VHH binders against Type II restriction enzyme MwoI (mwoIR). Designs and how they scored, part 39

Target 1, 363 residues: Type II restriction enzyme MwoI (mwoIR), of Methanothermobacter wolfeii (Methanobacterium wolfei) (o59646)
Amino acid sequence: MKNPKFTENQKEIEKEEFEFLQKLNFIIKESLELFNTNLKNSMKFINYITLPIIMASIESKSFNPFSEIIEKHIAFILNSKMNSLGYKFLPLGYSSDLTYENDNSIIHIDIKTANLENPSDFKDTVPLGINQSSYPGVLDCKIRGKNIKADCKKIKVYPNIPTTYNNKLTITNALLFIYPDYKEIIDEIREDYIAIRELISINLKDILTPIEGSLEEFLNYKPSNEKKRLEPILDNIVRGYFIHDKLRHEFSENVEKDLEEFEKKIIGIAKKLKEREIKPVAILSISIPNGELAPHYDDEIVSGKSWGSSFRYHYKKSGNSVFKGLDNKASRAVFLHINKEYLPVLKKYFDPITVYELTEKRL
Short names: E, the ipSAE of ESMFold2; O, the ipSAE of OpenDDE; V2, 0.75 times the mean of E and O plus 0.25 times the DockQ between their complexes.

## First folded at step 20 (VHH; framework vhh_7mjh_2)

Design aa4 (from z04 with S31D D52S T53D; at its last look DockQ between E and O 0.59; V2 from the best seeds 0.00; counts 0 for: pae E 2.5 > 2)
Fold by OpenDDE, look of step 20:
Structure aa4 (fold): chain B 363 residues (1-363), chain A 120 residues (1-120)
Amino acid sequence: as target 1 above (363 residues)
Amino acid sequence: EVQLVESGGGLVQPGGSLRLSCAASGFTFSDYYMHWVRQAPGKGLEWIGRISDSGRTSYAPSLKSLVTISRDNSKNTLYLQMNSLRAEDTATYYCVRRSEPDYWTYFKHWGQGTTVTVSS
């Protein structure tokens, strides 16, 4: 279907989006060193987070175990910068990583992380939660996972944020930070962690407070699409032991010895992680179209990973997604930073690579 | 009905070796991870190790050098080889299966156990 003509209002929206993208890009570029430095400095706490990282990696998940930590640190740095520039932080009840208000707009910034070993995280698309964007749409039922609705052809996506707040335009930007993986380090301790889980798991009957009914039924319970209850309980017990120094049960001497040995290994891994330089391989900045622009960008919206919870913005479907209503066909998605050492790898996933310095350049 | 029957326990001298067996029936043995667990008198349960359906093994760190788990799917039998036995290895040894082929389900099925006594 031929894209309809842009209305004047839609053009104005894109102008606002573009202007903010430029501002944000500038802010991020100025903060590159801070991202590196602060993340490195945060490594002083790595001992407390190593186990959660390992826990997250036990399952053959291809995601970066550091993603949550990195996102938080990025958010912290960006929030500090935004505040210093006079943006008013809005602690809204819906889940933008960062939300700000100015005279004319409500700004949502979604921070994402990816690693080079998981191309699904960033292959020409950026995932967004429904609550991160004002963009409504009908998506094909091409969602990953086993729980596809029977006979589903299309699904309606309803954002929980409006296109405007009392005459203030909603602006959504995604920041994708691509980091190297730390899989090789985590793999060193993975088997030990599995062992520890088993050691504790066999003793759950004695560890857990008596419950009404069958312990088996309790532990095997699976709420909806969630994991069986046993898994998070077990992980929490392990976490409690190693992070919070809470032992809920006395184990045999051998088990205690194993736990102690594992603790030492965790410490060792933490040191290794601390010695690694943590820098983003690349930073991709993306202006997500406002919902009022839906008639122009529907082809660039693809199904998310889960039903009713996410969609993906495809920023390279027709080449590089551009501000379609603007005379200057500037890109909605641009790299703000690229480590040149990784350029060959990045080109496997991004071709061409559009970078933004003062002007857009294709590499 | 799922049945697990351990055998091979007995009296052994320190430094000796022993091989335990577990005969499985009532389920598709080859589809399940199988575990060895022991309990010393007056002590809690101790996980020894497991073997996957494909034969991949995992052990408690403290026992890794002392034990080897294997399986024969054609015989529906699980094995535990123990070497360099010590007094502290005295325990009842159990063959154990989880309720489902999933790794994170309840340990539902237990054998009757076989007792190993290490004494001079």
Scores: ipSAE 0.624, ipTM 0.889, lowest interface PAE 0.7, mean pLDDT 83
Fold by ESMFold2, look of step 20:
Structure aa4 (fold): chain B 363 residues (1-363), chain A 120 residues (1-120)
Amino acid sequence: as target 1 above (363 residues)
Amino acid sequence: EVQLVESGGGLVQPGGSLRLSCAASGFTFSDYYMHWVRQAPGKGLEWIGRISDSGRTSYAPSLKSLVTISRDNSKNTLYLQMNSLRAEDTATYYCVRRSEPDYWTYFKHWGQGTTVTVSS
């Protein structure tokens, strides 16, 4: 099969996608001081959120303690700045994190965060859900390491996002915040938290005495496919004790002393989190091709790990992915911000890093 | 029936070492996390640590440098090695199992305990 030429409509789509990427660069540059200020302001409250961060981290070793904070602050900033540029927020229930419209376009922005120490989250690819693309993905129809294969040429991964909304062009960006790894700080207290849950569990009779039935039946009860009641009870007691100053004198003195020692460790962790500078290592914007650009990006947009319900965009498969229909060789993946302290490590992942600069420099 | 039988307790001098054993029967020992718990007279229960079915250990932070938990699945036996014993380590020591493997569930099965007394 021959490589089809870009139609005039496809070239116009890419011009609009590139123009939005330039507008997003302007927004981010104008907003960096406000973003950093908002983030520093939230660190005033780190002492109050450190325990919830620790508790959430035991469910996932890759939990990012700052991802929710980052996402909330950038959403606030984007909503304000997009409005000042003539875009209105849209409450599309099945869309990306943030959706906006103007006269000509519907903008989907998906905010993603990645740890610098986990390059599979940001290097050369970006994972996408079905609400984060309008471009059908190629299905992987082989099982790796096995002689099982299907002919899937007639079937793609089909997204929820249309290529247009009532004549308004869909434009989709992933806005990727790369940040330092904070997991080692949280891991420092993980075993202490496990020990505290065990301590509470073994002494639970001091807090909870069944009136009817057995404590075993009560604690082992599992409504539907949820966790057994013991686990949320333990978490509830932890929140009551350390956040709300409840239950302080309900345990034996030696148990209380161990709980108080853990409280001191929480405070120490909060200090370490506050001392770590909470700034993005880099902000990378990835213009995800509109589905009307098929088949030009078929080799780069494929099924994700949950094939049939997710995508991967390989924005650097063999080389840097560009706006293939534009003569200016503009990159679809560009750094909107780089923290210069991390430039040496970024150059290792993005080599040469100059291919990820916005086009006025690349040309 | 699930049975847990501790042994190895007794009188020791401060600074001494002691190894406790727990003989398990009536269940597939290798499927379960096993726990050591102690209780000093007049005090609340103290969780010492646990060992997973694969041998991974977790300890109360205050005891981590003083104790080692191990298991021998071929003998259905759980061990607690205690070093540098102090008067505050005087307690009844229990081998404990949860009601089910792999879940946070009720501590259902307890041995009768073995008493360790640390006294000069």
Scores: ipSAE 0.495, ipTM 0.868, lowest interface PAE 2.5, mean pLDDT 84
ESMFold2 (binder alone), look of step 20: mean pLDDT 82; pTM 0.819

Design aa5 (from y01 with S31D D52S Y56S E103Y K108R; at its last fold request DockQ between E and O 0.79; V2 from the best seeds 0.00; counts 0 for: pae E 3.2 > 2)
Fold by OpenDDE, fold request of step 24:
Structure aa5 (fold): chain B 363 residues (1-363), chain A 120 residues (1-120)
Amino acid sequence: as target 1 above (363 residues)
Amino acid sequence: EVQLVESGGGLVQPGGSLRLSCAASGFTFSDYYMHWVRQAPGKGLEWIGRISTSGSTSYAPSLKSLVTISRDNSKNTLYLQMNSLRAEDTATYYCVRRSEPDYWTYFRHWGQGTTVTVSS
């Protein structure tokens, strides 16, 4: 298909996108030291958050315990810096994590986290939600394994975000934080935690008696869409014992001994987490194309895992350069930070890697 | 009716080994996590460990190096292997099952127990 000639308007839109990308990159790069310092400050309290991390890990194996911490620190930095540059914070609800307004644009910034050991979120593509892009994605109408072909040419995946707000251009960006896997550290203590829950559960009669009625009925009660009462009781006992220093005299000597041992293990895990540090392996800044640039990015932006309700921005397709702009020269994705130790691993997924270098540019 | 019958207890010298068995009947044995619990004279209940339906095991931290739990679903039998026995391991040992196949239910079913005495 003859690459349709870019309109002057499309070129102007892309220019504005790249200008903002540069601004964003500068802001983040300039703030990396502050970001790291702030992360370190949070990590001073690792002893207090280790047990909650362990507890949360039971519910979700894919849980990144530090994602929220990173997201909040980045949000704080961005809000401060964006405000200083004259951007107004503008929450719109059905939008990216952070939304800002200036005289000419509405800016969306989505903060994403990915585990290095789970490359599904960053390998070959960047996942986008319907609230994170204004670009209509190509709908894949093929069903794997079935000879069903529908003509979906007339229907695209349309996002919630428009290409313009009251004649202001929509600009959409993503910040991807890639983190090392902490699974090994958490897995080590998870088994012990399970044992502790079992240990506590066998001795609940001593804590809960006397109960009017059937203890069995009480503990086995399952409300609609909730866990059986035994589980939240165990969780509460764990939090009470280890976080609030309550209930310590309610258990037998043998149980207390095991609980003390577990406490030591928690401390050990906290140390390991601290030593591994919560620093991102890499920070990737991505400018997501505005929908007015269609159909120029139709090959790159397609329906995602949630068919018809998500997108993937592909950067490694046959014959196309990684996150290229309209001119096939500039990259829409730039690494703001890379841990050199992980560079060989990152190169397996990202080739080429474009790195942002601070040039004495006055914003 | 659910029945759990422990066997294999007895007198053992310090440093010795012992294997306990629990014969299960009256339910689909393979559908349940099975537990070992012990009680020393004058002391409270001590959870030893459990084995899942898939054969995965979990042990009390203080006993992890001393015990191994296994199961034979074809025989409806639960096993507890104990090594390097000490005087402090003297107790009545119980085979225990929860009320439902669900992992987090009340410990409803107990065997009669088998007594292990570790003495020189």
Scores: ipSAE 0.703, ipTM 0.910, lowest interface PAE 0.6, mean pLDDT 89
Fold by ESMFold2, look of step 20:
Structure aa5 (fold): chain B 363 residues (1-363), chain A 120 residues (1-120)
Amino acid sequence: as target 1 above (363 residues)
Amino acid sequence: EVQLVESGGGLVQPGGSLRLSCAASGFTFSDYYMHWVRQAPGKGLEWIGRISTSGSTSYAPSLKSLVTISRDNSKNTLYLQMNSLRAEDTATYYCVRRSEPDYWTYFRHWGQGTTVTVSS
């Protein structure tokens, strides 16, 4: 079949989607100063969260501690400002956490973060859960590199979000925050943390004396498939010693010296985290097409990695995705912020880069 | 019965080098991480390092540049190479194993130790 014509209803949907995108872009762009202030305030307390982050690291994986901080501050900004746009908070189950309404529309905003070192999460596409779109995704029913397929012409990936709620139009947007990878900083102290757990483990008799039964039986106890008791006891001792100043002077002098050296290293890591710029590399604002716009975006919204339970929106498949039914052909994906230090890296992934300007509005 | 027997200790001058050995028997040596631990008179136990089943090592940070742990699974033998020895390295050195291959378990099995004395 050939490119179907947009109906008048479909054009009106795109007009409403574009108008909301402009409102959202305005309030986010104008809120960047508040975002920076909130981040500076968080840095006052970095010393208190550094050890918990180190402890949450696993032998083969590192956690990136700052993605959660960024997401929390952005959610605060949105919740604080959407009322000024004439929208009321609407807490729904099984929807985006940021859901709002006015007389005509139900708004779903999803905050997404992507690590600059993992381009599959931001380059030319954005992953979507079934609660983050109203547009059915095309289902690919073959296995790459194999002669295995099914006929899936009658089925798509169907989202949870309807195209309307009792005649109120569903509008879905994503805010994508690209940030630096912080795992290298945590990796610097990983071996030191392993050594501290070993040091405590070999000296447990200084602080843990069996009264009944053997210390081995006590420490090796494992209820079902949970960790043996030794491991949570080690974590508890680390928290007690370094966070709460407990158990000081209960170990031999040489052991205490090694614990104090590790404490100095924690402080050094906290300093490195404080000095690292915590601002996003870039902020990308994306209008996701409503499902009533099918089939016009079928080649852009397809199944994700978990066939049938997620999608991807390819907002740059053949250039910038646009409001295809509007004469202005405005972009559905625009940058609200770019950290200039990262421009060379960003140009590896985006060419051209479309930037929102506050003094212009396209209808 | 699990047995761990250290050897190679003795008197050495400051700045010298020494290699300790630990002969293992009574278990499948290649299935277990192996550790070196030491204790100076009147002091707490000091963890020196460990070596995995595949030969990957981890060391106490203060000793990392001074020691090397290796294993020969065909001979069921664990080794500790020590360089640039100082008076503060005077201690009894133990090879140790945890109770089970599952890593975070009690340090159940200890050798009798071999004494290293660093003195001019």
Scores: ipSAE 0.608, ipTM 0.908, lowest interface PAE 1.7, mean pLDDT 83
ESMFold2 (binder alone), look of step 20: mean pLDDT 82; pTM 0.817
OpenDDE, look of step 20: ipSAE 0.567; ipTM 0.858
ESMFold2, look of step 21: ipSAE 0.566; ipTM 0.890
ESMFold2 (binder alone), look of step 21: mean pLDDT 82; pTM 0.823
OpenDDE, look of step 21: ipSAE 0.378; ipTM 0.763
ESMFold2, look of step 22: ipSAE 0.354; ipTM 0.811
ESMFold2 (binder alone), look of step 22: mean pLDDT 81; pTM 0.818
OpenDDE, look of step 22: ipSAE 0.403; ipTM 0.764
ESMFold2, fold request of step 24: ipSAE 0.426, 0.428, 0.384; ipTM 0.848, 0.844, 0.829
ESMFold2 (binder alone), fold request of step 24: mean pLDDT 82, 82, 82; pTM 0.823, 0.817, 0.819
OpenDDE, fold request of step 24: ipSAE 0.634, 0.528; ipTM 0.888, 0.830

Design aa6 (from y01 with S31D D52N T53P K108R; at its last look DockQ between E and O 0.54; V2 from the best seeds 0.00; counts 0 for: pae E 2.9 > 2)
Fold by OpenDDE, look of step 20:
Structure aa6 (fold): chain B 363 residues (1-363), chain A 120 residues (1-120)
Amino acid sequence: as target 1 above (363 residues)
Amino acid sequence: EVQLVESGGGLVQPGGSLRLSCAASGFTFSDYYMHWVRQAPGKGLEWIGRINPSGYTSYAPSLKSLVTISRDNSKNTLYLQMNSLRAEDTATYYCVRRSEPDEWTYFRHWGQGTTVTVSS
C-alpha cells in the first residue's frame, strides 16, 4: 500500500520526536563514562548476585548477567540528566522504565539490555511493551506467528497509551544497551549447578515439611502456563542454603562436601565476573513512532513473543527506518555509541550500522 | 507398567571396579533422563549422576572421577561403571526415572536396587 502523504501535524510530531532524539543523544554521549563508573561501583554486590546469575542460566539461555544492575544504573543516570534538563519525572505506574513530561510532551523511555551471544535480543527487531507506546497495536496476522486464528486478517494488541495527553504529545524511545557476552564464565559452573539441583531434588521428601496429599502431586502441579512447583522450590532451597545459610535438612557427608565445593566455585565465578570490563559495546536508540504516524510505519511493527502484550519494532525492514516526514533523513533506529573494536561482530546483526553524530553515518 | 531392574551388585575389594546395569521396560527408554542414586546403610539418599537421552552426563562433584554413566537405548539398559571403589561406596544402588521426560518432575520410578559391598 502506498504510504499516505504526511500531514502537517504528522510532520510536527516527527519533529518533536527527532528533537528528543537529539537531546537523548546528547545525554548518552555525556554519560558514557558515568555508565562505566557506576557499573563498576555496583560490582561490590557481585557476591550476592552470582548465584542468581548462575540459576538464571540453567536453561542454557544466553543472557547478560548484569542486565538488572545495568538497567537500574542506566535509569538512575538518565533520570538525573533528564531532571537537569528540566523534565519532570512521572512515577505514575507506567510500564516504561522512565516517564517524563514537559510543557509539550510525555516521554517514555524503555531500557533494554542485550549481549552479543543472544541475537534474538536485538537481531532485526527490538521488543517493546505495548503499554509503553502510543502505537495502536493493530498487526497483520502474517506477522503474528504461530498463534494466528484461522480467519485472522488483523490482530489487535492492547492496551496502548494515547497519542496525546490533552495537548501533550506522547513520545516513546527505546534504548538498547549491548554488552559483551559472559558465556564462557557461566558455562564453567552451569553443570555443577545442575548437579546441585539433582542432589537436593532426590532428598526433597525429607527436606520439605509435611503436606496434605501426595508429595508427587504437589510437586508436579502446574498452574496454567507456569512451571511445575518442583523447579522453583529447588531454586529456593538452593538460594536459602547459599545466600541465607539456612538448610532444612542434614545431608550426607558427600552431599555436604559437594555443596561446599560448589560454594567455592561460586566465589571463583564471582571473582571472574568482577574482573570483567562492564562497558557497553554499543547503544542503540529507537524512536518508536507515535500512534498518529501508524499509517507510515505499520510494516515496521511485528508481533512480540507474548500474545497481546508486546510488539517488536523492525528497525531493518526496507533498510533503516527513517523519520520519513522530515527533510533530514535521520534514522529512527540509530546507534548513539559504538565501541569500534566490536564493529565486526555488530555487523553480523546490524548491517548497515547507522551512527548518529551531527549527521547520520553508515558504517 | 514402568519397570526398572538393577543388577551387578556384590562384594568387591577396595580399589576394585564394578559395573552395574539397569534393565528398563514399560516406557520409551530413549526419551527419558535416567539417574543413579545410592543409599548407604543408615544414611540418606545420595544422587550419583544422570544421563540424558542424547547421552550427555552429569555427576555429583565428589563422584565425578569415580563413576561413568552410560546407556544403550537399543537394549533399554542403563549402566554405572564404578572404579577405585572404597568402603564408603558400600550402598544399595538404584536406577531412577522422573515422572516425565526432560522435566523437573518428581522421582517417581525406582528400581528395587542392587547392593554393593566394598570390603577387604
Scores: ipSAE 0.602, ipTM 0.875, lowest interface PAE 0.7, mean pLDDT 85
Fold by ESMFold2, look of step 20:
Structure aa6 (fold): chain B 363 residues (1-363), chain A 120 residues (1-120)
Amino acid sequence: as target 1 above (363 residues)
Amino acid sequence: EVQLVESGGGLVQPGGSLRLSCAASGFTFSDYYMHWVRQAPGKGLEWIGRINPSGYTSYAPSLKSLVTISRDNSKNTLYLQMNSLRAEDTATYYCVRRSEPDEWTYFRHWGQGTTVTVSS
């Protein structure tokens, strides 16, 4: 379908999407102090969660240490506010984790956290999973200033989420939380953590004495044909020693000294994490076009690097992020919060910066 | 048969330097992480550091500025350079390999050790 006009149904869809965006923006903007308070309460326990964060971050190499905590606090706020306004939590399996319904709509909200030092995750774009869009993704045909000769608009990646559920419109939104990068703090302790695992590994005989056979035979035993890896037992001993206060004084004194030095390092890292401001740099609210709006957003919703499993919404690719079928020129992507200390760096990435301001509404 | 043979130990003055070597045979040396470990009399084993097949190193934090691990895959030889030696560095030093090329498998293969004594 070449450059068709917006149908009346498509205009109605955009009216519904805009109306929900306004409700979501109001809810989140009104709740920023509660979010900050809830987050501060979680951070009172940073000394207890620092080691698990270090372990997870080093194993995955890309783990964002606070993203799950942030997502859970926002989910709590949304569930409370949405329920009090007549939206019911509605898990649908292969849909977004935050799915709600009312009489007219099925709402999908995705909460994303991005590092300020990785602008590909937030600048003019937002990554989407197949459970986070109802709009089929198209192939971006331009590579290094060249067009692919094939008709790439016929190549689509189809999402899991339908454009409607019977008589209820699918509405999809993203909340993007931009944070300072915490990885340099975690990387400070990376070598210490590797060294402690090696130290435990070389001294396993001090705490693990097989009843029969050799230590090597025990550690290599498997019910399957796969090689035995030591990571599970090493991680278990790390948790036992540092979290549960077990195995103390079972190693030689010089080994115990090194374990105690690592414990001091963990405490120091926890203090650094606690002292670093963990408030968002910015919060961006994004209305993702419904699939019935095709082809009007084909240039903006494209397949990611994985042709069958992900999308990107380039909400500023063809100009400002607007509801293209509405006369009001409303933005589909607006800032709900900007930390003033970061405004100069945000201006490097965003021009213009569209900010939502609270207004009294009698609807 | 996997063999690891350390050499280069001896008596050294405090503040001095020493370079240990480990000649490896019986396996594809370039595929494995190689490790240095030491043990002072009456003490538990201390992990000094490791070097992966590509030459990336990791060290015990207390030794990081004092030691350098290197390898020459063409000579099947592992090296430990030690600087600013202290009396507490007196130990038997072992070249060690894991059972598999994987990072976290059992430390199966050990050299006989070479003794370093730091005294004035």
Scores: ipSAE 0.434, ipTM 0.847, lowest interface PAE 2.9, mean pLDDT 83
ESMFold2 (binder alone), look of step 20: mean pLDDT 85; pTM 0.850

